# VHH binders against UDP-D-glucose 4,6-dehydratase (TGDS): the designs that were tried, part 20

Target 1, 355 residues: UDP-D-glucose 4,6-dehydratase (TGDS), of Bos taurus (Bovine) (a6qlw2)
Amino acid sequence: MSVAGRAESLGPPDSFAKRVLVTGGAGFIASHMIVSLVEDYPNYMIINLDKLDYCASLKNLETISNKQNYKFIQGDICDSHFVKLLFETEKIDIVLHFAAQTHVDLSFVRAFEFTYVNVYGTHVLVSAAHEARVEKFIYVSTDEVYGGSLDKEFDESSPKQPTNPYASSKAAAECFVQSYWEQYKFPVVITRSSNVYGPHQYPEKVIPKFISLLQHNRKCCIHGTGLQTRNFLYATDVVEAFLTVLKKGKPGEIYNIGTNFEMSVLQLAKELIQLIKETNSESEMENWVDYVDDRPTNDMRYPMKSEKIHGLGWRPKVPWKEGIKKTIEWYRENFHNWKNAEKALEPFPVQPPFV
Short names: E, the ipSAE of ESMFold2; O, the ipSAE of OpenDDE; V2, 0.75 times the mean of E and O plus 0.25 times the DockQ between their complexes.

## First folded at step 8 (VHH; framework vhh_sonelokimab_d1)

Design m6 (from j2 with N57D V62K E64V D102G K103F T107R; at its last look DockQ between E and O 0.01; V2 from the best seeds 0.00; counts 0 for: pae E 21.4 > 2, placed apart)
Fold by OpenDDE, look of step 8:
Structure m6 (fold): chain B 355 residues (1-355), chain A 124 residues (1-124)
Amino acid sequence: as target 1 above (355 residues)
Amino acid sequence: DVQLVESGGGLVQPGGSLRLSCAASGRTFSSYAVGWFRQAPGKEREFIGAISGSGGDTYYAKSVKGRFTISRDNSKNTLYLQMNSLRPEDTAVYYCATDYEGFIWYRSTSYDYWGQGTLVTVSS
């Protein structure tokens, strides 16, 4: 019985030690980050900025919604006037930038929206942060900026070779963020994480989608052969990585946040079927799988080296078996936290490539 | 490397007072916050309080609020913990700590630099 030490609510400090802006905080990873910060660091004021898009849910933050060191602000990072005013009024010390369009399939259809939100929005934010003399700006990127590889593991010095509009937008945003370091020595840090899974994720991604489909007695839809592999990190481990980078990350540096745990989409489907449907029969498992057309571009794997962040003392801790069970259980009770969750379970319509 | 050295511990009667000191070396002291922790026998290390680099902001655990006061003299690179109205339950080894970036944390594991500690015993 791990006594979750009740963070005794230290009376409102007359002043907070730091004011931290977290963008996209009503999303998946960022919500975990906010909860962790608010619960564990009452001397920090946590400002959550989110526009509350379709994949966002304030239910993700329900446990801390009434805390004195937490503030939610609805807004759009693409609104330059709003963002400027936010920095002037909230006196931000640290920025954790999670806000982004992230659905790869959607990025093929709405590529310009991804560019606008992920690139222009990030540019607006980092510019405002620089003007406000923020002491640390963490940009949350993705392993997909490296592109796919079968044989080579990517390190932080590897060139960016994105293969889809999402990854391209994230990579472009990195360039803007990095430019502030180069030009002004503005204290930016970039992280590149593997796939993250756990509670609070909108069920459009592979793990929450498969879990939710199966829990609703629907089949898993596998794109192509399902032989593509991904590295999966549990949400709490990623949060710990961000905390590590927040504390020990060097300005101007990039940190990969990866894991050695790798699984194919097909294997993932099988394991989830086994866990949720409680069957070990291969024939029965096949009844819960449908194959659909592949994405226009689908990288086979994103192998990364994470020695740099290991040097800061971070390691993933949560085993797959533990993390996935917790995740499955959470979705049984929380699938309807999003108004449009059922829409996420539908197969993504394969739109013809923009010719 | 930052070095921290606690001093001032000893035996005191219930209701008594004691002042602990933490001497810091190795970096610019005024730029970093410092925290106080204590560990009683058989218990986990617990946060007592902290002070910002400038000394303008102080934080206290509920268990010591109103009884303990943290201050610092940056010219001497020294942190102080004034303990008043001491109780038997205050018996512990007291530590000062700081992290790499000079932030204030409530979790002991978030701190990078620790002193050796000083023993405070409150007994009749």
Scores: ipSAE 0.018, ipTM 0.402, lowest interface PAE 6.1, mean pLDDT 90
Fold by ESMFold2, look of step 8:
Parts: C-alpha cells; structure tokens; sequence
Structure m6 (fold): chain B 355 residues (1-355), chain A 124 residues (1-124)
C-alpha cells in the first residue's frame, strides 16, 4: 500500500490539546508508544527526542513519520542548555522518559557512562520539566532495581537492592525523580517493568539475540547454567500499561508492570530452537546451545506483584505464543533495521556494536 | 514425589497405530509440563514431545511431528500419546516424565520423575 493514506488521513488541526515529549523515542519500547500516541491521539502533538545511538532507528517510526501531529528532535538529555531551550520553546505538557543506557553486560565495563546518562540525564530532564511546570512526568524504570530473589515477590514498597551498574543507575535515577514529588509535589509517576520483548528491540538482548543467532545458523550462548528466569512482557501490553498510567495513575506513585509469564534462559533457548529450527530432538537441540562463563552477578529471578496497576484495569493480554511468533517473523524480515545489527551477534565483548 | 506408570505398549506392524497412557499417582501435575521420551536399544534417550500443564501448548520432535499427538486429562492426572503411521525406527521403550523445576523440557535431565517405560515394537 501507498503512504498517501498517512498524509491524507491526518490533516493539521487548528491547535493541539496537549504536547507530549517522549525521550528515547527511536528506541524499542518508546517507538511503540509514539506510534500508538500519534495514531490514537491526533489532537496531541507527539515530540520524539532521541540522540540516535546504536540501539535506535528512525525506521521504527516510518509508518507515522509523515503525520502532522508528530515531530522528531535530535538531542541529548545530558545537554542541560539544550534541554532548557527545548522546554522553553515546545510548551511541553507531559513527559514520558524512556531514554536510557540499558545493556546489562555493557554496564560492567562502562559503568560511568550508565551513571552519566541514566542518573545525570534524568536529573537534568526532571529539573527542566519541573521548572516548566509540566503536568505529568512518567519515568520508565525496571524490575531489576529490586535485585534478585528466589522466595520473595516484590511489590512497589519493597526496598531497592540493585546488583549491577545498570540497575543501580536506574535506582538512583528513581530517587531523584521521586524527590521532586516529595519536595515540590511535582507530579511524577514511576513505572517498573518486567523485561519487554517484541519488534524494534536491538538484538543484543536475549530474546532477539537468540532469534537472530538461530536465523543465521549460529548457536545460542548461555551464561552459566541458564537457570535464571525472567518475566517477559510483550511490547504492546507495555504500551497499554503506559497509557493506563497516563490516564489513571496517581502522582507520586510507583507502578509495577509485570506478568506471571516466567521463563528460564535455557527454556527460552529450547523454545526458540524448536520454533526456528523445527526440531524437538534433545541431541539436535544440543547442537544449537553453547555455555559460557557466568557474569559477575546474575540475578536468579525478579518476581513482582502488579496489583496496583491491575486495580487501574490493566492486565497483559498477549499470550507468549502469539507474541513470540510475531517477534520471530519481524526479525526474519527486519534484521537490517539497524546499520550494524551484525555486531549484536558477536560474543560479548569481542566487538560491541553498542558503543 | 510422583509415581508414573506407562501402559499401552505392544507389537504393531508398520503403518499401524498405538495409544500410550501415563497415569500419575500421589499428586496432581496440572501445573507442570509432562513429556514423552523414548530409548531404542544402544541409543540415548530421545525427546518425543511435551505438553504444558494447562494442555494449551504442545511440542514435538521433528521425527514424529504429524504422526504423534500428545494430550492430557488433568482431572485424571493422565497423559496420552497417540502414535499413528508407525515405522520400524519408532521401536523403543517409551517413558513419560514430569518437569518438576521447569528447566529445559526437551532435555531428560530437567525431569525428576520418570515412569518405568512401556515397550513399543514395530516390525514387519
């Protein structure tokens, strides 16, 4: 189909009811959020702020790039002068802050960059948003701030006990964001998500990495025993959770966005081998798995309770079977969504494409 | 702690059909995946297929896909293996197992409880 429908289906409104800043919008989760906002809220101006690092791709936004209620601004949240000017000129009402460095393995070798981007960058952003009196600021955090547990489920009141530099930077950023509520009653909301999967995820993360390795006839590399489990949440379910928090979330609150679906890394590899190589033989499946040394820390589980967001009417709707099938097909056709996607398939840290 | 008992094995001609059952006693396993394996003389135990606790997901080895069907009746704690279009290479002792820890459902070391097996012989 022609793109003429996009240009013809959304003419310019006389004015916009609200202006929404989405940081990191060319990235994984945020690009799905922007697409949803642009399509479902034609009377809102959606402003995508991204510095376009190796994990980002403007191709993630091609279906809405010609819409009259969409604007891309290239910039770095760590540039305080730029951020101040942005809020002075764009009249932003709502901030959705997704921009972050997110690769756990890389955080063990470049920890200070994670601190700079995730902590300092977030502080710059929340300070500017407060000064501009935006009406809502949503900070996107992670379940990893709780630290691992075998026998305790975390609710939003549980203490943060991060075990790696990535999780530590997110936990520290949460503290700065929450302090603006405590000190000024600035209307912040914090979300802590389970691991998310789906289209647009740069293939350094376990699900897209295993998919891409298998589609290129290479083995899945498993750190340690592979007994660690993660809860995996499909991208569109997370977008619906953010929309729910945007509409119904209370200022100053923290919301876990989780799923009961849980899978070990080894079980994930087994399922992907079955689906992509079309085999269930234990002997043949062993041909597609290699084990490597474990990380310095490797949390076993991040179990969460999500009763607060369930009370707002949200639950995950996409079953694993449906979500993983869509994800596998997307990577079959879109591996070259990023210029250096091939670098993500290299064993870490031979030549990281992320830097 | 679970005891598993397979039944239904026997001698069939190539192209024939056979239905195996696996009955569990002592506990319900509706929350656990249950699998079928087989072992031919002189060979390693081979994964045949598995079914999720709810019965909503099934997985099959390539060698049996389209010929074998796994089902379960959670009210009776029973797993079934329907085997059609049997071939001489399907000759083996067939075992059922339950996946107590949820590790790798196609790897035999992931299963803590095993039946004693039932022999299926396919010969002309």
Amino acid sequence: as target 1 above (355 residues)
Amino acid sequence: DVQLVESGGGLVQPGGSLRLSCAASGRTFSSYAVGWFRQAPGKEREFIGAISGSGGDTYYAKSVKGRFTISRDNSKNTLYLQMNSLRPEDTAVYYCATDYEGFIWYRSTSYDYWGQGTLVTVSS
Scores: ipSAE 0.000, ipTM 0.110, lowest interface PAE 21.4, mean pLDDT 83
ESMFold2 (binder alone), look of step 8: mean pLDDT 79; pTM 0.818

## First folded at step 9 (VHH)

Design q1 (from k1 with T109E; framework vhh_sonelokimab_d1; at its last look DockQ between E and O 0.02; V2 from the best seeds 0.00; counts 0 for: pae O 15.8 > 2, placed apart)
Fold by ESMFold2, look of step 9:
Structure q1 (fold): chain B 355 residues (1-355), chain A 124 residues (1-124)
Amino acid sequence: as target 1 above (355 residues)
Amino acid sequence: DVQLVESGGGLVQPGGSLRLSCAASGRTFSSYAVGWFRQAPGKEREFIGAISGSGGNTYYADSVKGRFTISRDNSKNTLYLQMNSLRPEDTAVYYCATDYEDKIWYTSESYDYWGQGTLVTVSS
């Protein structure tokens, strides 16, 4: 892709080289992607579609909100009439589909909402994109579709064995996206990433939640033993992976986006306590940990092989110590990035009904 | 450049004790934390423990807590690992490591500078 220089007073939509729809763009990962696209591709129109649920914040986009190649549209991917009209009006060439319900614990309580948003919403989106003859559709999935393992690493050919309603909804959505490739050769690409951390993440997920709890003088709550491990990938590394897939990804393919770095939840808590509370001993660290009952299902590991995307020239570059220090600093200054951020500190956050 | 040199490894019977040393040279030793790691054949490097630059904070892996003690003598630029009640599963090459920061990291990837290691064998 070419850069036509800095955007300035651009004209009607027909004057842009490409028009890119990013769903969920006020969210975590997608907001980093939008910022990168807007800054580096001034001849591309970047369209942010987001319904602005409790995990979203337009503050994530403040640095580029005044750019002429950026446009925000508030809307719901589950509204099929709205989505169809959007594709008719905005002349979309490329879709990056990030919008989803993502909280695993919440998916056990609100399972049908996850099905509606993640499965039905994705189906609405991929059908409208196909009808509009979009040139590339990237679906953002998760390593959790593989299910957990203690010693087996998953490659992109491994069967999906999801163990919770969130992972099940993502796996089901993948099937709908893949069917458009199989039936029509509609140019879809699926990515499956490790857990991502960094600025802009709503603090109900383990890393930002532990950071935020400790910064507010509250204890980390460990589910079960805390021996489960996760692979953590810094947000800017994931953006580079998506840019690599956008430029070099082959239609119909699936790409794991992973890292060999892994850490148990207990080890994560201990490290964050040391970094944030600057404790004098291991015994003092016990003052900052509580144990609670485990989840109904809680996979031990999601190990992935990422050789396909390595073959495209991508590898993670941000070391954990650099990424976690930047993340801690960001939450120290930006905890109120979301109006109701304090709700995320509760064991089961309760949000007002959406009206 | 920093150089870290471990010493004190050897053969010991189960239940025995060893004291490992890590001699540091280069930058001001008291300004940075140092960690101990071990690696058994075919295994990943395992965090054993760490100590802050001042020596005021010590941290231990659960597998060695109560049996191993980390200390430092900043006047001699030397870190110590006292290993008591040794078991066959403690057999490994033992390393000291640092990243020149006064922060404790549990993962080996977070440390930039490593010694060459000293072998500890625990067998009958």
Scores: ipSAE 0.012, ipTM 0.590, lowest interface PAE 8.6, mean pLDDT 86
Fold by OpenDDE, look of step 9:
Structure q1 (fold): chain B 355 residues (1-355), chain A 124 residues (1-124)
Amino acid sequence: as target 1 above (355 residues)
Amino acid sequence: DVQLVESGGGLVQPGGSLRLSCAASGRTFSSYAVGWFRQAPGKEREFIGAISGSGGNTYYADSVKGRFTISRDNSKNTLYLQMNSLRPEDTAVYYCATDYEDKIWYTSESYDYWGQGTLVTVSS
């Protein structure tokens, strides 16, 4: 009987205008979302639900950990009984669903775990939210559900054609979320964002991994040729997009959250080497790059249109040069916020870190 | 309904300072985020900055960062904009805005309530 530590009963649920459940809040993007909500919405109770997996860190939330309008609950979205009890007890008005397995490389090795957490877990959560008559349910998806394209930009009406187990699980979860809109007109909104970078990200993804490798005097490990490109959004811009959708997003709609900033993995490595190693020498830069085998499937691009969310008044604001410098600086001091962060720096295939 | 009234505008020389006030009525002021915007002649309204209901979080546009400071006195239901090192390009009508709910935004269309504005002219 795992004694779910009774978080001290903050004041009666009736003292706040809204109660917002954020799943995966000890993770990357969701932690920024929670910090923003807690600071900017003092009359909202923000409830963080996280199972505290290997990529999660409560240090990401240290700045708001003692706020009156913040509550942390440890739990698993795949536990249907727990989730039901949570909704009954916490009287949730709004759900922001970030909790997911997200590492694409791991999804090739542990595909069933991705299915279980991302699909079954999402289904459990949206079902409970529907029964609790939540007023808005935002599901956080990915641009990868569209699959790769060299020439065609995807809009919200484009078919889903995922090419990896992670994207497939996210796409499948979308189907369940959308089914509640179709069947019950339950107020769901789906977002599909480009790659996000910034502080608080576990160093297994390309940007935090390369930063951390270089800061530890190790080489960047590039998969394949490194010619694949990604669009990168800074974390605060993405949070602003979610806030925009929270306010203005229409139930039953999908919103792409993209940027025109695109960079190849190779170019990314070079720029990070220049910034961190303070060199402009091409020959010297080559000393900090190592090439490894490519992923089983690796899409070249994810071009995406974002005119729909632009119509709501959102635009990315943080320039790459500013965002990346802030990110680099953060990791110098915060690399060890996670257990076994060093394990994340190993090249693919990687073994899951032990929690 | 929320009412907002800006004051403190006027003529100031380049390099000078000015303090604007926004008086709020009709709601519990401390429960809501409030923002400053400005509109120059022939230009679109632009975000200047915002402050959360509690005052614990502030946001600034890059164009005014380091020169302007936003504060609030919840006991007086008043928002302030301290403007230092004023430039001719700061000439505009300045507006305070608030959301129907306690929300902070960078975009003008996201705010529900607006004041009438106060004119700031920076000229030699």
Scores: ipSAE 0.000, ipTM 0.220, lowest interface PAE 15.8, mean pLDDT 89
ESMFold2 (binder alone), look of step 9: mean pLDDT 83; pTM 0.840

Design q2 (from k1 with S108P T109E; framework vhh_sonelokimab_d1; at its last look DockQ between E and O 0.07; V2 from the best seeds 0.00; counts 0 for: pae O 17.1 > 2, placed apart)
Fold by OpenDDE, look of step 9:
Structure q2 (fold): chain B 355 residues (1-355), chain A 124 residues (1-124)
Amino acid sequence: as target 1 above (355 residues)
Amino acid sequence: DVQLVESGGGLVQPGGSLRLSCAASGRTFSSYAVGWFRQAPGKEREFIGAISGSGGNTYYADSVKGRFTISRDNSKNTLYLQMNSLRPEDTAVYYCATDYEDKIWYTPESYDYWGQGTLVTVSS
């Protein structure tokens, strides 16, 4: 009578202190967030949920892909059944919601997709998180929800006046997230950041697009006059802001994440031309610039106050000169991390990448 | 703060060769263009040459073109100046400089950080 050795059911893997769901983790900012969390919080299980759209790349996560406290799950936040099952199986404690359609130019052409993903998807996610009794839900929004202003700086109490479909979708999603705080006192925190730049960004946005164009001996395509200005934060700085909010952010509160560094699109182009083409000649710089039609609506600037998050101890640290050089260097080697990167370099209107 | 330290200077005969080094510390060396300058006794500091952060582009003054070569090893944070066919008029203190930009400047005033210099004497 051969005693069949009872396969000791390997007890549930090592009890992590916290389980953190990061949506959109194969994207730009979220990938940096995941890398930081995995490296700095070894006792946290980091779960990356991403549908792997055209702007996503798992190469962004190669440095941590084999870590024990990291898990990737492919899925869509718009799939309510999937999301519900995810929360039931993964026992999520904290949610960082980055997943969104984010390209403003595309939002003019594919506005309903933005509504579906950014609004409906967020609603599905926050609902599931609430049912699962998540201890903290951070929604990542944008400064664009305030609309454009020339003189007035927006604080967290300023009304939302979005001027484009992307901003509108993000603003609408905020309303749903905030409603869970209002109705249930579900612990939500909303962040509104300025423009972020750095490695891992799909080259459809102005900085990675201009870098990539120039590195491929193509001209920068400036929309309109290029006089519109944006505030730019380096990726590591914004990650530190999210970590600060994660640790010290109060439920039900909104936090602006801004910087005083502001630059026009035209100046940005000139500076990138100088850096990449190694020229100081104005005449030569002109050879690398092309002007195209402006967006249907293009805000001139997004001035934003960030005193609230400053009170939590956060400040941007990375100087522009340092951050932009690191970014330029990264794209020299990593432009082809995306299958459709060349399509991103086309001027607006951009045809949807054939997924 | 970036620190630059030149080395390799000395006495050499006309027609001889010398290799100078500039060791950088404090920041990512590869992110910045770096230049070589020299100052002879009683003369103004003059541009010798520069190299871009990536090392892809080099620039030389006409006075040293064809004789001097600038290179860099970013893995070692080191800039080099290979000097061949040295002449008595090449006698000077040689300086490396950077301005924390990936830009090439011909004017010393455009550079923010300097080494202490190394003396090169070309004499029979």
Scores: ipSAE 0.000, ipTM 0.235, lowest interface PAE 17.1, mean pLDDT 89
Fold by ESMFold2, look of step 9:
Structure q2 (fold): chain B 355 residues (1-355), chain A 124 residues (1-124)
Amino acid sequence: as target 1 above (355 residues)
Amino acid sequence: DVQLVESGGGLVQPGGSLRLSCAASGRTFSSYAVGWFRQAPGKEREFIGAISGSGGNTYYADSVKGRFTISRDNSKNTLYLQMNSLRPEDTAVYYCATDYEDKIWYTPESYDYWGQGTLVTVSS
């Protein structure tokens, strides 16, 4: 019996309520966001834009890659002609801008590449989004824009005082994004998150790097004393924060997305050694740590107040011990999620060939 | 209902000593690790040290290593924190905590069961 279908009637339906562009969608945080959007918003078209650099993997999206409301476009936000064409053809309503270069140590070596991608690329994107009358533009920034502090907690009104080229590029990009609100009332929202951890993170960042080193029988490399602390937020909690900001965030506002959970790099290494090497011997744990000279700037803490987003009804839900155990297991089974994963184990990050 | 009770806090002069106790009840004493934490006025809880259940292994924060000793007495179902060479910066409420597992966690959020705390004041 013949039924109405694509072969005998209209092509695939294109009546989506909203069309959402997610830049950097094959990356870490953005891939979790895309999976959630595709699954939770079947009436929204979710468009993944990624240039597929060394830290990206389309495997991050394989569970939803065949969904009718998902589309991948390979491209570079720094290509202004391509970006203009994208907004003309895809009829984008909402932008979630995750694409960035993010590795702090690499930013001291390759600072102009960070400026090009993070500042110029963001400016190209927000300009095109404004011209296309996008109804919401969310820029994903970092707590590192505040600069480090031993005892001061930063709220969203605190001045930006970045201390490394990565943080400086994000702070500069924020200025361009915010200027579109100030000048045109273009509905931008800026988020500044604590460090995020979880599945899909390319293992050059501290948590996945330590996990991957230990799983390959290598020592954790500690910069300086390891007494610097970071707040770590699990990937699914940060996705819920972005969904909360998408639904309830006020245009022109900045939202800290943080957690009270705080851990020094040395404490992190010791917990991971215990969990991965299955030892609680202090002397054996010290055999798995190797100290490296400190970087030119190494902020001690990035403490944030997150009361604004708490007022929107969001709080982190995943306890550290649950999140880190899931993360360890994921890397045990998925180290080769990236074909260049072995390069992430080197003491200093290098770009893989042909990235 | 918490099943951990700290005691032994008090006022001491700098350079002095105190021994804190953590009385444990409700489960097999030797089956789980116990962490010691402290909270100074106006600050977050911080890790001091921990002791494993099965192996008797002990862990210490760098700030207290060499001055504090954690031990357990299976005959009394009690854990101890011996604090020597006390300094004014050791002034805090001291807590013991567990999740009834034999694993050491450095973060207070990883523990489900806490004592009420005992105040230690080190003042010149």
Scores: ipSAE 0.036, ipTM 0.605, lowest interface PAE 7.5, mean pLDDT 85
ESMFold2 (binder alone), look of step 9: mean pLDDT 82; pTM 0.837

